# Miniprotein binders against p81326, part 15

Target 1, 226 residues: p81326
Amino acid sequence: MLHFGGFIMEINHISKILEKEREEYIRNKVEEYLKQGFSKDDAVNKANQSWRTYIGHRIQDVIYNLLKKFLKDSGLKVTTDKALNNRNLPEELDKVKRLIAINYGEYLFLPDADVIVYKVENNDIKIIAIISVKNSFRERRFETTYWKLKLKESPVTSHIKVFLATPDKDNEISYKCPNGKPKKMRIILEYELDGIYFLKEDFEETEKAKHFGKIVEDIIEISKKL

## First folded at step 16 (miniprotein)

Design G51
Fold by OpenDDE base, fold request of step 19:
Parts: structure tokens; C-alpha cells; sequence
Structure G51 (fold): chain B 226 residues (1-226), chain A 83 residues (1-83)
């Protein structure tokens, strides 16, 4: 049994750990914006916006690095959409890029893919999963769902699993029916996506909504069927 | 490379120690849990050194995160010992 590592299981603390950096980050950014001539209120607002972007990238990086490490022994590889944005790609990454492309008639576009998991067998590349990482659901709440549906429309990409990974800090999708009221976003995301993985313990677990600690096993099992 | 193998070994050992420490903490053996986590920190510090020497940015970031996590856990367990 591949002992999925303690480091994956303890990801629950990611929000608390990274939040410790917030005060200093905000202070420094406010000072920077004040020096640029912004008002105090504008500086604070801009600093908060900057923090949201910053913390989102940090969480994405952690998830990327963890998956890269823990999937490696299974012969699986990971990349990101950012890595695919280069004009001159290695052959392997160029193939990955082409295999996740969505057809819009005259144009091909890539889905948002924070993490892409694939395998190489006999010089053939198979895309296994795309993981979208979201810290909050304030913006573009159903964008991941859109990409899943688009990928499903082509036999080339229909097999690709699409997962959402989130700490869901604001408890927007942690429960389906808190206090008897359905949470539309949770229900739709769980229905349309192949899985939701939470970077915390306090959530309603279902067949599709799981702790992040299960993602490695799930991906490995999917890879065996491809 | 030999260095890559060494890093992998260090990370695996650190992961094992983390798991053991978690189990110890669940049982209330906080002092022993802290000792294991501190050992894991030492292993990760060595891994970080090697990763920096190799210039492997992904490994550097990974190990830095792992170190932050372990240090956080140590602090949290220490708080429980004081309660």
C-alpha cells in the first residue's frame, strides 16, 4: 500500500500557516502603494487584492509540488498551464499541450489547468487529470465546470478527469445543505466535476467530495485504467 | 543522480517521522512527537541544502513548505503541553 505521506494529510494547516504571512505582506504593500501616491484607503484595498492573488499562487505551488513528489514513484508526471505557455516546448510538453486543447472551430484554446497530471507509455502521452486550485470562490465560481464540460465534448479529451482542490476557507462549498438549505455551488460543482478535494477536515464527505489526502490514490487508480 | 536519491531518502524518512509523530500526538505522547518532528526538521534541512546546491527550484519550494509545516506542528503541540 503506497503510504500516502503525512505531508499530504497535514495540508489542512496550509491556510493557517500562510495566513501568518498576511500581516507583514499587507503592511509592506500598503507602504509601497502609499509611496506611489495612493490614498490610505486605496493602498489598503490594493494590498488586500494583491494578497488574494499572492496567497492563491502560494497554495497552487504547494499543491503542485506535493503532487509532483507523491505521484513520481508511480511514474506519473505533472505540469502546469503556465509551463505550457512557452513557444518553444520540449516535445513531451508540446504533446501535453495539444492533448488538452479545446476546439472552438477556427481556434484551439487551453482550459485553465493549474496542475496537469499525465503519463508517458511507449512514447505515447495520456492525460489523466486536471486539477484546478481555488482559495476562494468569489470570482469565476463555475469556470472549472465550464472546462470540464468542454473537455467532455471531444473524444480526445473526454476521459480527462477534472478535480477541484480548495481549502474553502469561507465554507462556501464545504456542506451541501447546511441548516437544510441547499448550497447551489457545492451541488453543481460536485455534480459536474469528477471530484472535489478539500484541504481541511471540516466538510461533508461524499463519493466525490474527499479530503485532499485521497487525491494521489485516486489519480493512480485512474491512471491504471487508461 | 546520487543527490536526487539522497533527497528522496531524506523526504521519505521525514514523512515517516511525521506520520509517527501524528500518531504519538493522538495518544497524548506530545514530548515524543516533538522529538520526532525535530528529527524530521533536521532531515529536511539537509534535503534543502542539497536541493539548493542542485538548483532545483521545485524541490526547494517543496522542502521549504514541509519545513514550515513541521515547525508549525511543533509549535501547536508545544501549546498543548502547556495546557
Amino acid sequence: as target 1 above (226 residues)
Amino acid sequence: SEEDKKIEELLEKADELLYEAEELAKKGDYEEAIKELEEAVKLLEEALKIAKELGNEDLIKLVEWMLKLLKYLIEEIKKKLEE
Scores: ipSAE 0.760, ipTM 0.903, lowest interface PAE 0.6, mean pLDDT 93
Fold by ESMFold2, fold request of step 19:
Structure G51 (fold): chain B 226 residues (1-226), chain A 83 residues (1-83)
Amino acid sequence: as target 1 above (226 residues)
Amino acid sequence: SEEDKKIEELLEKADELLYEAEELAKKGDYEEAIKELEEAVKLLEEALKIAKELGNEDLIKLVEWMLKLLKYLIEEIKKKLEE
């Protein structure tokens, strides 16, 4: 597919679509925990915690598969930090892992990157971008900016673009100055990151804050400069 | 492969139908928009069958998401039509 797709533009409905799965998911998980001997209250609490993890993973899966499909014809490949944490990596993915890892002396850590875009030219691998997917900002709200700053510290990784993709259901970063007061999270994230891509319609659009549907064109243009 | 080419054709056609349906819905032509989306669903159901025969898990997940999206849109437009 060589053009901007309708399916990638309509991802803005993702939170509403996936929320419809919640009731059945919770019911099944509560039954599972009850069979393990947990009280009803504990089972419900554990099921709700499980749902929060599940929904985050589901959003990441959708983004991964859409990007994999829509970037393929431009010669761009997509992987995940989950795939890179496997112990028996194919040679190509082992190279991707080594090219993005941050050295802390005896230790080597991957940045908090949910989706990784790269290209292969003449058997060389070039990392283009990392997309961090955040469903909410309850905890670790500036972790993505930390990883951007760390990647900038090395000439090997300083070219890597760091993007945030979020539905931002609770409007935690949708506007710079709601009610005339600056929103620190939005301002810092937009300043430090290379882009914020919203999985919804209602947000304050800027040069760096855009609808998710524009991410494919942006990544392709960036890849041509590397 | 020939199966890969067929899936690509089905996905491209489904994307075109989605685009057309969105334009029809903007004009208030809800019945025609639903008709286009239902055709796109049929194309994606065929694509899903082929993806399952190939055992391509990523492609299966992609097409399943696309089907969920189309069915959601059909339901939303039906609500507008019933109003």
Scores: ipSAE 0.729, ipTM 0.892, lowest interface PAE 0.9, mean pLDDT 88
Fold by OpenDDE base, fold request of step 19:
Structure G51 (fold): chain B 226 residues (1-226), chain A 83 residues (1-83)
Amino acid sequence: as target 1 above (226 residues)
Amino acid sequence: SEEDKKIEELLEKADELLYEAEELAKKGDYEEAIKELEEAVKLLEEALKIAKELGNEDLIKLVEWMLKLLKYLIEEIKKKLEE
């Protein structure tokens, strides 16, 4: 049995690997902001903010590419919300875009969808899952939950699974009740979402909180039921 | 395409080597683990070359990440050998 998934299982190191780039990145950004006339303190703060955005995108890209690769053999396709932000879309992506849209009465808006997994059967598109990728939970803590709830409100989108993937480097949601104290964010996210996938080993595993290595199998299984 | 198939083959082999290397490392066979990882790196470098020739940006990014991971693992295992 070809143990497919070595690269998926070893994703645990993503934070450490990418963190090696931080020092140089920060240094360069600080210099840039200083040249723009910011104070040293402001430059450092801005650089740190920029890094958070940058590292988030890097993690998202890794996850996207891994899923694209490992889901391909199962006939599943992946895209991103960014790819859907175009006026002229191929027919397939235009359909995907429409199938994830949320109704706000006079308006349709797309949920935040870092990764969108779908299948094509006889020219019919079925959306399987949306994966939100978060490096930290300092901002927009429950945004993914909001989108899940909104998707659930429509029979068109209610079947779409919403997953969160995170390294949770600050251990904000890794454990439900560390030291006997409930972690509100973990409990709520786990309750509202269809699953949380950790890009690390040190976390409390539950039925819905799993290692990222399980996500491919889970998605494939879900796809078979649609 | 033939090139796509070749890339897929290379990636699969690299994945297998990675798995084997991890198992070796768990057993304390660090030198052998490093050798397998280095072989995997070579396979990925070839895959990267082909991906660049094809102009497949997603594949390029994937392979580049995989290379970074393997190189990191090699370094980590080497540290254990020095301990």
Scores: ipSAE 0.761, ipTM 0.904, lowest interface PAE 0.6, mean pLDDT 93
Fold by ESMFold2, look of step 16:
Structure G51 (fold): chain B 226 residues (1-226), chain A 83 residues (1-83)
Amino acid sequence: as target 1 above (226 residues)
Amino acid sequence: SEEDKKIEELLEKADELLYEAEELAKKGDYEEAIKELEEAVKLLEEALKIAKELGNEDLIKLVEWMLKLLKYLIEEIKKKLEE
C-alpha cells in the first residue's frame, strides 16, 4: 500500500492521548505553586495556565517530528521557530531565517511560523510552507492570517504556503455554518490561509479544511510545482 | 549509517502494522488488531533502544510518541472487547 504514514493518519487521537497527562501535570504544578506561597485558588489557576502552554508545545513537537520523518524521503526538510532563534545558526538555517523574515524598515521579524518546511537544491533554499499550530483560539485568533498577508506582499515570499494545524477541541472553527449562520472565525481563516488541518475526525471538510493526515501529500505536491 | 537505516526499517514495519491493525479493527477483528499493534510496539521498543544509543533527541521523541499512540490504541481496542 502507498500511504503517507499510518502514524500521521492516526494523529486524530492526540488530544485524548495528551489529556491523560493533565491530571498528573496539574497535581504536580499545584504542589509547586503552593510551595511558592500561592493560595490554593491561585495555584490552581496558574497550573491550568501552565498546562495550556505545555500542551501547545507538546502538540507542536509531535507535528514537527512527524513531518520531519515523513517528508524526508521526498527531499524536504523541516525546522522550527525555536531552532531559528538559536544564536549560533548553521549556514543553512540562517538562510531559511532570512528567507521568511518580514522587513519593517529598520526592524526584521519572523512570522509566527512554529514549523517551517523547505527544500535545498544545489545550495538554493526554497521555503515551501509554514505551519502555525494553535491548540485553542482564545488569544490572537487571526495572527496567522496577518502573517500570510504580509508574506503575500513581497514577490520573494508570496509563494510560501501558510497552514494552520489545530485539534480545535472546543469546535471553534470546525464548521462553517454550525447553526445555519456563518462562523466568522472559520470563514476568514479558511479564506485567507492556504489550508487548515484538523487533528481530529469531527469537522467540516472542504478544499482547504482537511484532516492533518493529508498535509504530507499536499506539501509534496506543492513542492513539485516550485 | 547502518544504525540509522535499521531504525528507518523498524519504523516502516511498525507503520505497516499500524495500517493493518486499523483495517482489522474496522472489520471487528479486535484480537488480531491488538496482536498487530503489540508487534509494532516491540519493533518501536527496539528502535527506541537504538535511538538512545545514538543520542538522537528528535528521533527519541518521535519513537516515544509513536509508542504512546500504539499503547493508547491497544487500550481502546481492549475496551471494545469488554463491550
Scores: ipSAE 0.717, ipTM 0.883, lowest interface PAE 1.0, mean pLDDT 88
Fold by ESMFold2, fold request of step 19:
Structure G51 (fold): chain B 226 residues (1-226), chain A 83 residues (1-83)
Amino acid sequence: as target 1 above (226 residues)
Amino acid sequence: SEEDKKIEELLEKADELLYEAEELAKKGDYEEAIKELEEAVKLLEEALKIAKELGNEDLIKLVEWMLKLLKYLIEEIKKKLEE
């Protein structure tokens, strides 16, 4: 039996599946905010903001659990920035955290690394890739490219692949030159990152811009070179 | 553990059924595709029970997503069959 990832290939339905939760979520949140004393307009705005945060976390969870499952047999481990920010950190994860942290003199920050893939090799931890999950590009559109550039500045972290995973429902980065006009965001993200993985079927595929179903074999191949 | 081995076998079989169902649906064999997906749902419901007995939150979330995906696909294929 080959390790075929039908479930990971079908992730491109994720936006449609999760959107079915939106109406009930918004209704419940509006009611919650009204009970807190907000006006109707403010409650609606807050509920929509809450939904955007919620849906982003849901997509992150799905990606994390799929990668954890499908990379396990290749000896690769997966964690999240949320897990790395826990107060009582196991030694293995503490090492992962130290290996991706960026030094700013007196301050130490984790890059935008929603999902982290690593392996343990002869009692050493090797970070393979970090994956930033973006549901939309409203704010901090180039945060992921900034972290890629910072990771490249040190020989200790320069090997780390930085990927972006997105459903891109609103087609903000799906095409390089829609209507013949270059899309700055898509062009810069594709140039600077090691890969963009789309959680939908309709986008312009390139060597770096791929269907999310390709990410497992890409990560496995990269891990063999480290 | 034996429970871990069982859940892995269930997930692998469900993944195979999903692949077969997608191929059947591509050929227009919608009723057979639904049959395969419904079998995969049964396997995943068993896997979910085992994941809950293990208390493995990550496995629970994974299987819940897989079930949600399969149920979505069944509904979409049923819409095509009713046309």
Scores: ipSAE 0.739, ipTM 0.895, lowest interface PAE 1.0, mean pLDDT 89
Fold by OpenDDE base, fold request of step 19:
Structure G51 (fold): chain B 226 residues (1-226), chain A 83 residues (1-83)
Amino acid sequence: as target 1 above (226 residues)
Amino acid sequence: SEEDKKIEELLEKADELLYEAEELAKKGDYEEAIKELEEAVKLLEEALKIAKELGNEDLIKLVEWMLKLLKYLIEEIKKKLEE
């Protein structure tokens, strides 16, 4: 598969494409909530909240599937935290789960990991990268940064690259200093994370802030160094 | 499997066509771009059929997304032709 192929490059349209589903989704959800006994205002609010969650999952699914496909030929595999959230896991995924776990003393917890990229060599699992997918930064803005910092604290996980993928619909992190005012979120995320990949064209490109089209190549290059 | 290889081939060809179509569109060759995208849609429809037969949910979702994208692009380019 072409690493710089059309489907990865044209992901820019994801927000517009998915937004077309909004009206119908909202209508259906409003009706559902009304049937549950909510007021019209509450139903609308809940529907909008549901939509935000829904669209986030859809974007995540697209990214997951694209990465899964385009990394396959390089011998790289992908999974999700959701897939790891099972009591009974195949050996491979159980190893993946353990290799991304963060130590909190008596407890191990997993970072938020929308997409996990790993390779299998001689039955050894090497975690390459975790990709956090964010549609908006309204909530939990620095959560990805937190997980990156936590992963750095252990020699077991310190090598794991943490990337953020986002369409940044509201231009919260697309530019560092729009109109001369620093965007703290962009600056901090770019500083703390290993990379930010935009599912759009209109952003300030830097060494760490790139178009999503570069993510496959970057991951492959990282994988070669492990 | 043979089916997997076929899907991969179809997706690769569709990807190539998409890339070419976008380049054509950038040059203003909208009719040809649409033609290539329509061919890509056909390839993806075949891939989707195979993926469904295999019961591969991830591939199904992938191809469905790709189809949505291509159809969207075709519509957008058609709008430009009408301007």
Scores: ipSAE 0.760, ipTM 0.904, lowest interface PAE 0.6, mean pLDDT 93

Design W73
Fold by OpenDDE base, fold request of step 19:
Structure W73 (fold): chain B 226 residues (1-226), chain A 83 residues (1-83)
Amino acid sequence: as target 1 above (226 residues)
Amino acid sequence: SEEEKKIEELLLKAIKLMFEALELADKGDYEEAIKKLEEAVKLLEEALKIAKELGNEELIKRVEQLLKDVKEMIEEIKEKLEE
């Protein structure tokens, strides 16, 4: 039984918790943009955009912290793409960075990797999973899928599992065929990715679409096979 | 009911503090993390009291589990402070 098993389930409330900050955040940002000379309408739009970015970052941080904590006892390590964007990396993180890089001929680029789970065995790094965190699917709907497909193209990275974690507040991918109409995005994401983990209860569960609470167990199981 | 709403409010506040504490602990700010967790304990204890008064077994179980979790978190952080 995972220590703090009750707490991880409370991730369902993260969106609600963060939403309480929205009004104040928007008000402050609107005021800031007005002072910069933007119109009221522009200020509101910019504030809303800023909020979306802010919330996305906050959710990502929460997921990172949870995974880091819950995976620690299993000997698994967690990092982020942000942590890898340093010129002077510890040797371990430098290896992690290299092991997730995508080859574009003369260039190597990193996939979007909000959270990276890896293990160290006999001084060798094995990348286990990349978790993409998305709060909304308004933009860049299939970006995670692109990276999954790119990772599959190399024997160096083909084993890396790619997961999507989302609260899916707008129910864009919670159900495959609501009202008999196929949700293209859900179907494609579920097909192409190794799993989708929901930070909520109201979704269509499948073999690949699960509650976020299952991600720890799934990652641990994957790690044992590597 | 109003009491159930109050419980939910207390829970949300406590959960928020727990998430914040995790972030602080990750950054090495263990003292502040413990303070937040201790506050969360107080909120959860209040929620538990109300839940017991209502006789809502589901809420009682949920709150008790969170209390267990938060106390374990405090202990873990305290151990790190002693290292």
Scores: ipSAE 0.662, ipTM 0.859, lowest interface PAE 0.8, mean pLDDT 92
Fold by OpenDDE base, fold request of step 19:
Structure W73 (fold): chain B 226 residues (1-226), chain A 83 residues (1-83)
Amino acid sequence: as target 1 above (226 residues)
Amino acid sequence: SEEEKKIEELLLKAIKLMFEALELADKGDYEEAIKKLEEAVKLLEEALKIAKELGNEELIKRVEQLLKDVKEMIEEIKEKLEE
């Protein structure tokens, strides 16, 4: 049982905790947009959009902090795409950035990598996993699968595991065939990705679809095989 | 029940503080992290008291586990402060 196993399970409540801030956040943003000259309707719409972005970042930050803490004793390191978006990177992070880059011929681009897990052995860096954090699937539903497929195309990056972490509040991917109807997004994500980790209890568990509490153990196990 | 709702509110507040403490600790703000965790302990102790009064064994176990986790987190951060 992972140290702090109870706390990891409480991640199920992160969405509810953050939702308590919504009313105040929306009110403040509406006021801000009204001051900028937007109509009331536009201000409300923009505020709601801002909230979606904000809540997504907050969940990502929580996951980052949890993984960083729980993986530390195993000698694994954690960073983010945001941290890599700098011209002046430490040597270690510069190497990490290069090792996740995808080749498009004339250009190298980074995949969406909300959280990156890597190890340092004998001054060599090995990328272990990329975790994409999605609060909702309204937009860019298969973006994570795209990046997984792109990473798989190169022998440099083909070993990198790609995981999705989500609370899936709207039950878009929690079940494969609810009421006998296949959920395309769940089926495709589970097929293409190395794992889906739910920040909730109410989901269909499979070999690849697990509770978030298992992600630490899974990453550690993968790291031992590299 | 109203008492169960109160327990849930206390738990959510405590969990929030724990997440905030993790962020603070990551930034090196260990003293503030400990303060957040100590507040979480107080909230969890109150929740535990109510859970025991209700005789809800499941909630008791849940809160006790969280209390254990929070106390361990405090000790880990204290060790870093001594480093």
Scores: ipSAE 0.661, ipTM 0.858, lowest interface PAE 0.8, mean pLDDT 92
Fold by ESMFold2, fold request of step 19:
Structure W73 (fold): chain B 226 residues (1-226), chain A 83 residues (1-83)
Amino acid sequence: as target 1 above (226 residues)
Amino acid sequence: SEEEKKIEELLLKAIKLMFEALELADKGDYEEAIKKLEEAVKLLEEALKIAKELGNEELIKRVEQLLKDVKEMIEEIKEKLEE
């Protein structure tokens, strides 16, 4: 039995934990850019951009490691888009890469998937789910939906569940009708994706929009049916 | 209150250490991961003491569960070292 109130629930605090690093991070990056010869204004702008990238990667890493920990006893394995793009790819990961690749005529591309969950049975690999991790929806608001639709186009990939995981600190998709009017981004994401998982408690819960603490049970249930 | 603020600080530090330990273990840095988790145990034990002094039953249960989780993580990583 997985405990809903245990360590996985502490993901609720990820934004606060990371925000405490911001001031020191930006100060160090500004100093670094100034030493590289950038102007003060450019160094500050680059430091702020670096912070946004850094915090996004930190959240991805935490989610990856939590899923790896909590899925291992169910025989499920976890990898990342970053790992699949390495030149010297182990045979197992090369198979994972090929099983999620999307055909664009002369080209094959990986979907923009941050975390991939799969299982191995007698050297047979089955992709279970792809989790896209978004810290904010400032840019690329619907790219996860695009990848879901592309994966559904082939019987080889149509079974793959596509989830979105987000702290949604600024409440961009936390509620369906925040001011009595439908929030387009939340409505479309929830309609098209297999699930949205929030890294906080303050959101409108539905059958597809849940707290991140439920993602492990959902993935395990899906894997048993595949 | 001051005690409630202290518990929050202890918990956030311990949780951060737990996240860092998972990352270290993923990289094979098992000894450093264990050090992070042992520090987290100390912080959680301090938080538990304060929670018991406050009589906060819900907080006591949360911290006790986290202590159980951290100790399990330590034992799992120690087994990796012996392999």
Scores: ipSAE 0.747, ipTM 0.900, lowest interface PAE 1.0, mean pLDDT 89
Fold by OpenDDE base, look of step 16:
Structure W73 (fold): chain B 226 residues (1-226), chain A 83 residues (1-83)
Amino acid sequence: as target 1 above (226 residues)
Amino acid sequence: SEEEKKIEELLLKAIKLMFEALELADKGDYEEAIKKLEEAVKLLEEALKIAKELGNEELIKRVEQLLKDVKEMIEEIKEKLEE
């Protein structure tokens, strides 16, 4: 049983907790945009867009903090793409950044890597997993799969596991064939990715689709094989 | 029931504080993290009292587990403060 096993399961309520802040957030943002000279309709639209971004970041931060805490005792380290977006990186993070880079010929670019799990052994860094965090699938539905496929193309990065973590509030990928109709997005994401982890209980569980509570154990197991 | 709603409200508030405390601890704000967690303990103790009064064994177990977790988190952070 994972230390703090009760707490990690409470991640199921993160969306509900954050949603309580929405009304106040929207009100404040609308007022801000009105003061900037936007129309009421534009202010409301911009506020809603801002909220989507805000909630996405908050969920990502929670996942980052949980993984960092629960993986610490195993000797695994956790960072984010945000932390890597610096001109002056510590040597360790600079190595991490280089080890996840994708080759486009004349250019190297980083995949979307909301959370990066790695280990340090004898001053060598091994990247274990990248976790993409998605609150909703309205935009960039297959972006995570693109990055997974690109990482597979190089022997330097082909071993890196790519996971998706999501509350899937709108049930876009929670079930494969609801009412007998295949959900294209669920099927493709599950096929292409190494795993999908749900921040909820109401989903179709498979070998690759699991509750978020299992991600720590899965990552630790992968790390032992690297 | 009204009592069940109250328990849920208390739990959600406590869980929020626990997540905030993790973020604070990650940033090195250990004292503030402990304050958040101590507040969470108070909320959870109140929730536990109500759950026991209702005789809801499932809620009792859930709250007791969270209380255990939050107290362990406090102790871990205190150990870091002493280093």
Scores: ipSAE 0.704, ipTM 0.875, lowest interface PAE 0.7, mean pLDDT 93
Fold by OpenDDE base, fold request of step 19:
Structure W73 (fold): chain B 226 residues (1-226), chain A 83 residues (1-83)
Amino acid sequence: as target 1 above (226 residues)
Amino acid sequence: SEEEKKIEELLLKAIKLMFEALELADKGDYEEAIKKLEEAVKLLEEALKIAKELGNEELIKRVEQLLKDVKEMIEEIKEKLEE
């Protein structure tokens, strides 16, 4: 049993915990936008959008902190795209940034990499996995799959596993064919990605679709093969 | 039941504190992290008491595991403070 194995399972409650903050957050943001001269309707819409972004970041932070903690004993390191978005990076992070970059001819761009897991061996950096965190699938539904496919096109990045972590609050991808109706998003994401990890219990489990609690073990196993 | 709702409330509060503590610890705010975790311990102990009163073995096990985890987290952070 993983050290702190009980705690990692409690990630299932993160959405509920954060949702309790919503009313106050929205109220404060609405007030802020009203003071900026927006109409009531615009202020509400902006506040709701801000909330979605806020919650997304909070979930990412939780996942980052959990992975960082649980992977530490295995000698694995964790960073974020935010940490890489600096002009002056430590050598290690600069290497990480370069090793996840995607070539577009004249330009290099980074994939959406909310969490990046890597190891350092004898000053050699190996990227193990990228975890994309999605709170909802209302927007940019296949962005993660796009990045996976792009990473696969280069021998430099083809080994990088791409995982999706989500609470899937609206059950958009929890089941493949609920009531006999195929969920396109679930089917495509599961097919294209290396894994989907749910921050909930109510989902259709498969070889690639697992509870978030399994991600640590999976990453460690991958790291041993890299 | 009202008691089950109370347990859930306590657990959610404790879990929130645990997540906050992880973030604080990552930032090097170890003292504040410990305070959060100590508060979580109190909440979990209360939850455990209620769970035992209800005789809900599943909840008891869950809370006991969390208590163990929180206490271990506290010790890990304390070790970092001494370094």
Scores: ipSAE 0.661, ipTM 0.858, lowest interface PAE 0.8, mean pLDDT 92
Fold by ESMFold2, fold request of step 19:
Structure W73 (fold): chain B 226 residues (1-226), chain A 83 residues (1-83)
Amino acid sequence: as target 1 above (226 residues)
Amino acid sequence: SEEEKKIEELLLKAIKLMFEALELADKGDYEEAIKKLEEAVKLLEEALKIAKELGNEELIKRVEQLLKDVKEMIEEIKEKLEE
């Protein structure tokens, strides 16, 4: 019996922790852009855009490290798309990269696979799940569903579970039918993906939409069936 | 209340240190990771004292679990450091 009610649940605080860093981050970036010759207005706009990118990567790093910690005793390994884009890739990670890459004729691209969970058995690598981390849905709203559909096109990748992890601070997908009206983005994401994992408590829970604290159990159970 | 605000601040600082320690350990910076976790222990012990003074049983259990988690993290990282 697994118990994951401790530290992993503190992911609920990630947005608040990061927000406390925002003022200093913005101030430092504005000064950096001003030194590069940008106007004050341009420097502020660029600093705010930089902040949005920064928090996305910070949340991804936290998720990666939490999964690495809590999956280690189950023999599961975790990597990131950043690690897979390194030119000097160890053989194991090169195999992971090859197993998730999608062929577009003359080109080979990785799906939106911020965090990748895999296992190694008998010198073979099996990709278990891909987690896409989205801080907000202002753009690329359905990118994750596109990659799920592409992975389904091949028997080699069709088993790979595709999850979305999000704080959803602005409640863009937290409820299926707020005020009695279906929220298209939540409905489609939940229908097409294998799961949505929220980094907060305030959301409508379903079979596929759960708190992030459940993701470890889900991944372990899936890995036993593969 | 003022006491509730202080315990929240202590918890957020400790949780941030725990996230940072995991990142440091992933990079192989084990000594700095342990330092961050030891600082988190001090913050959580203060938070536990305040929670006990408030008599908030749910909060006490949560802080005690976090203390257990941090101490386990320290031990795990010390084992890697000795390897």
Scores: ipSAE 0.727, ipTM 0.891, lowest interface PAE 1.1, mean pLDDT 89

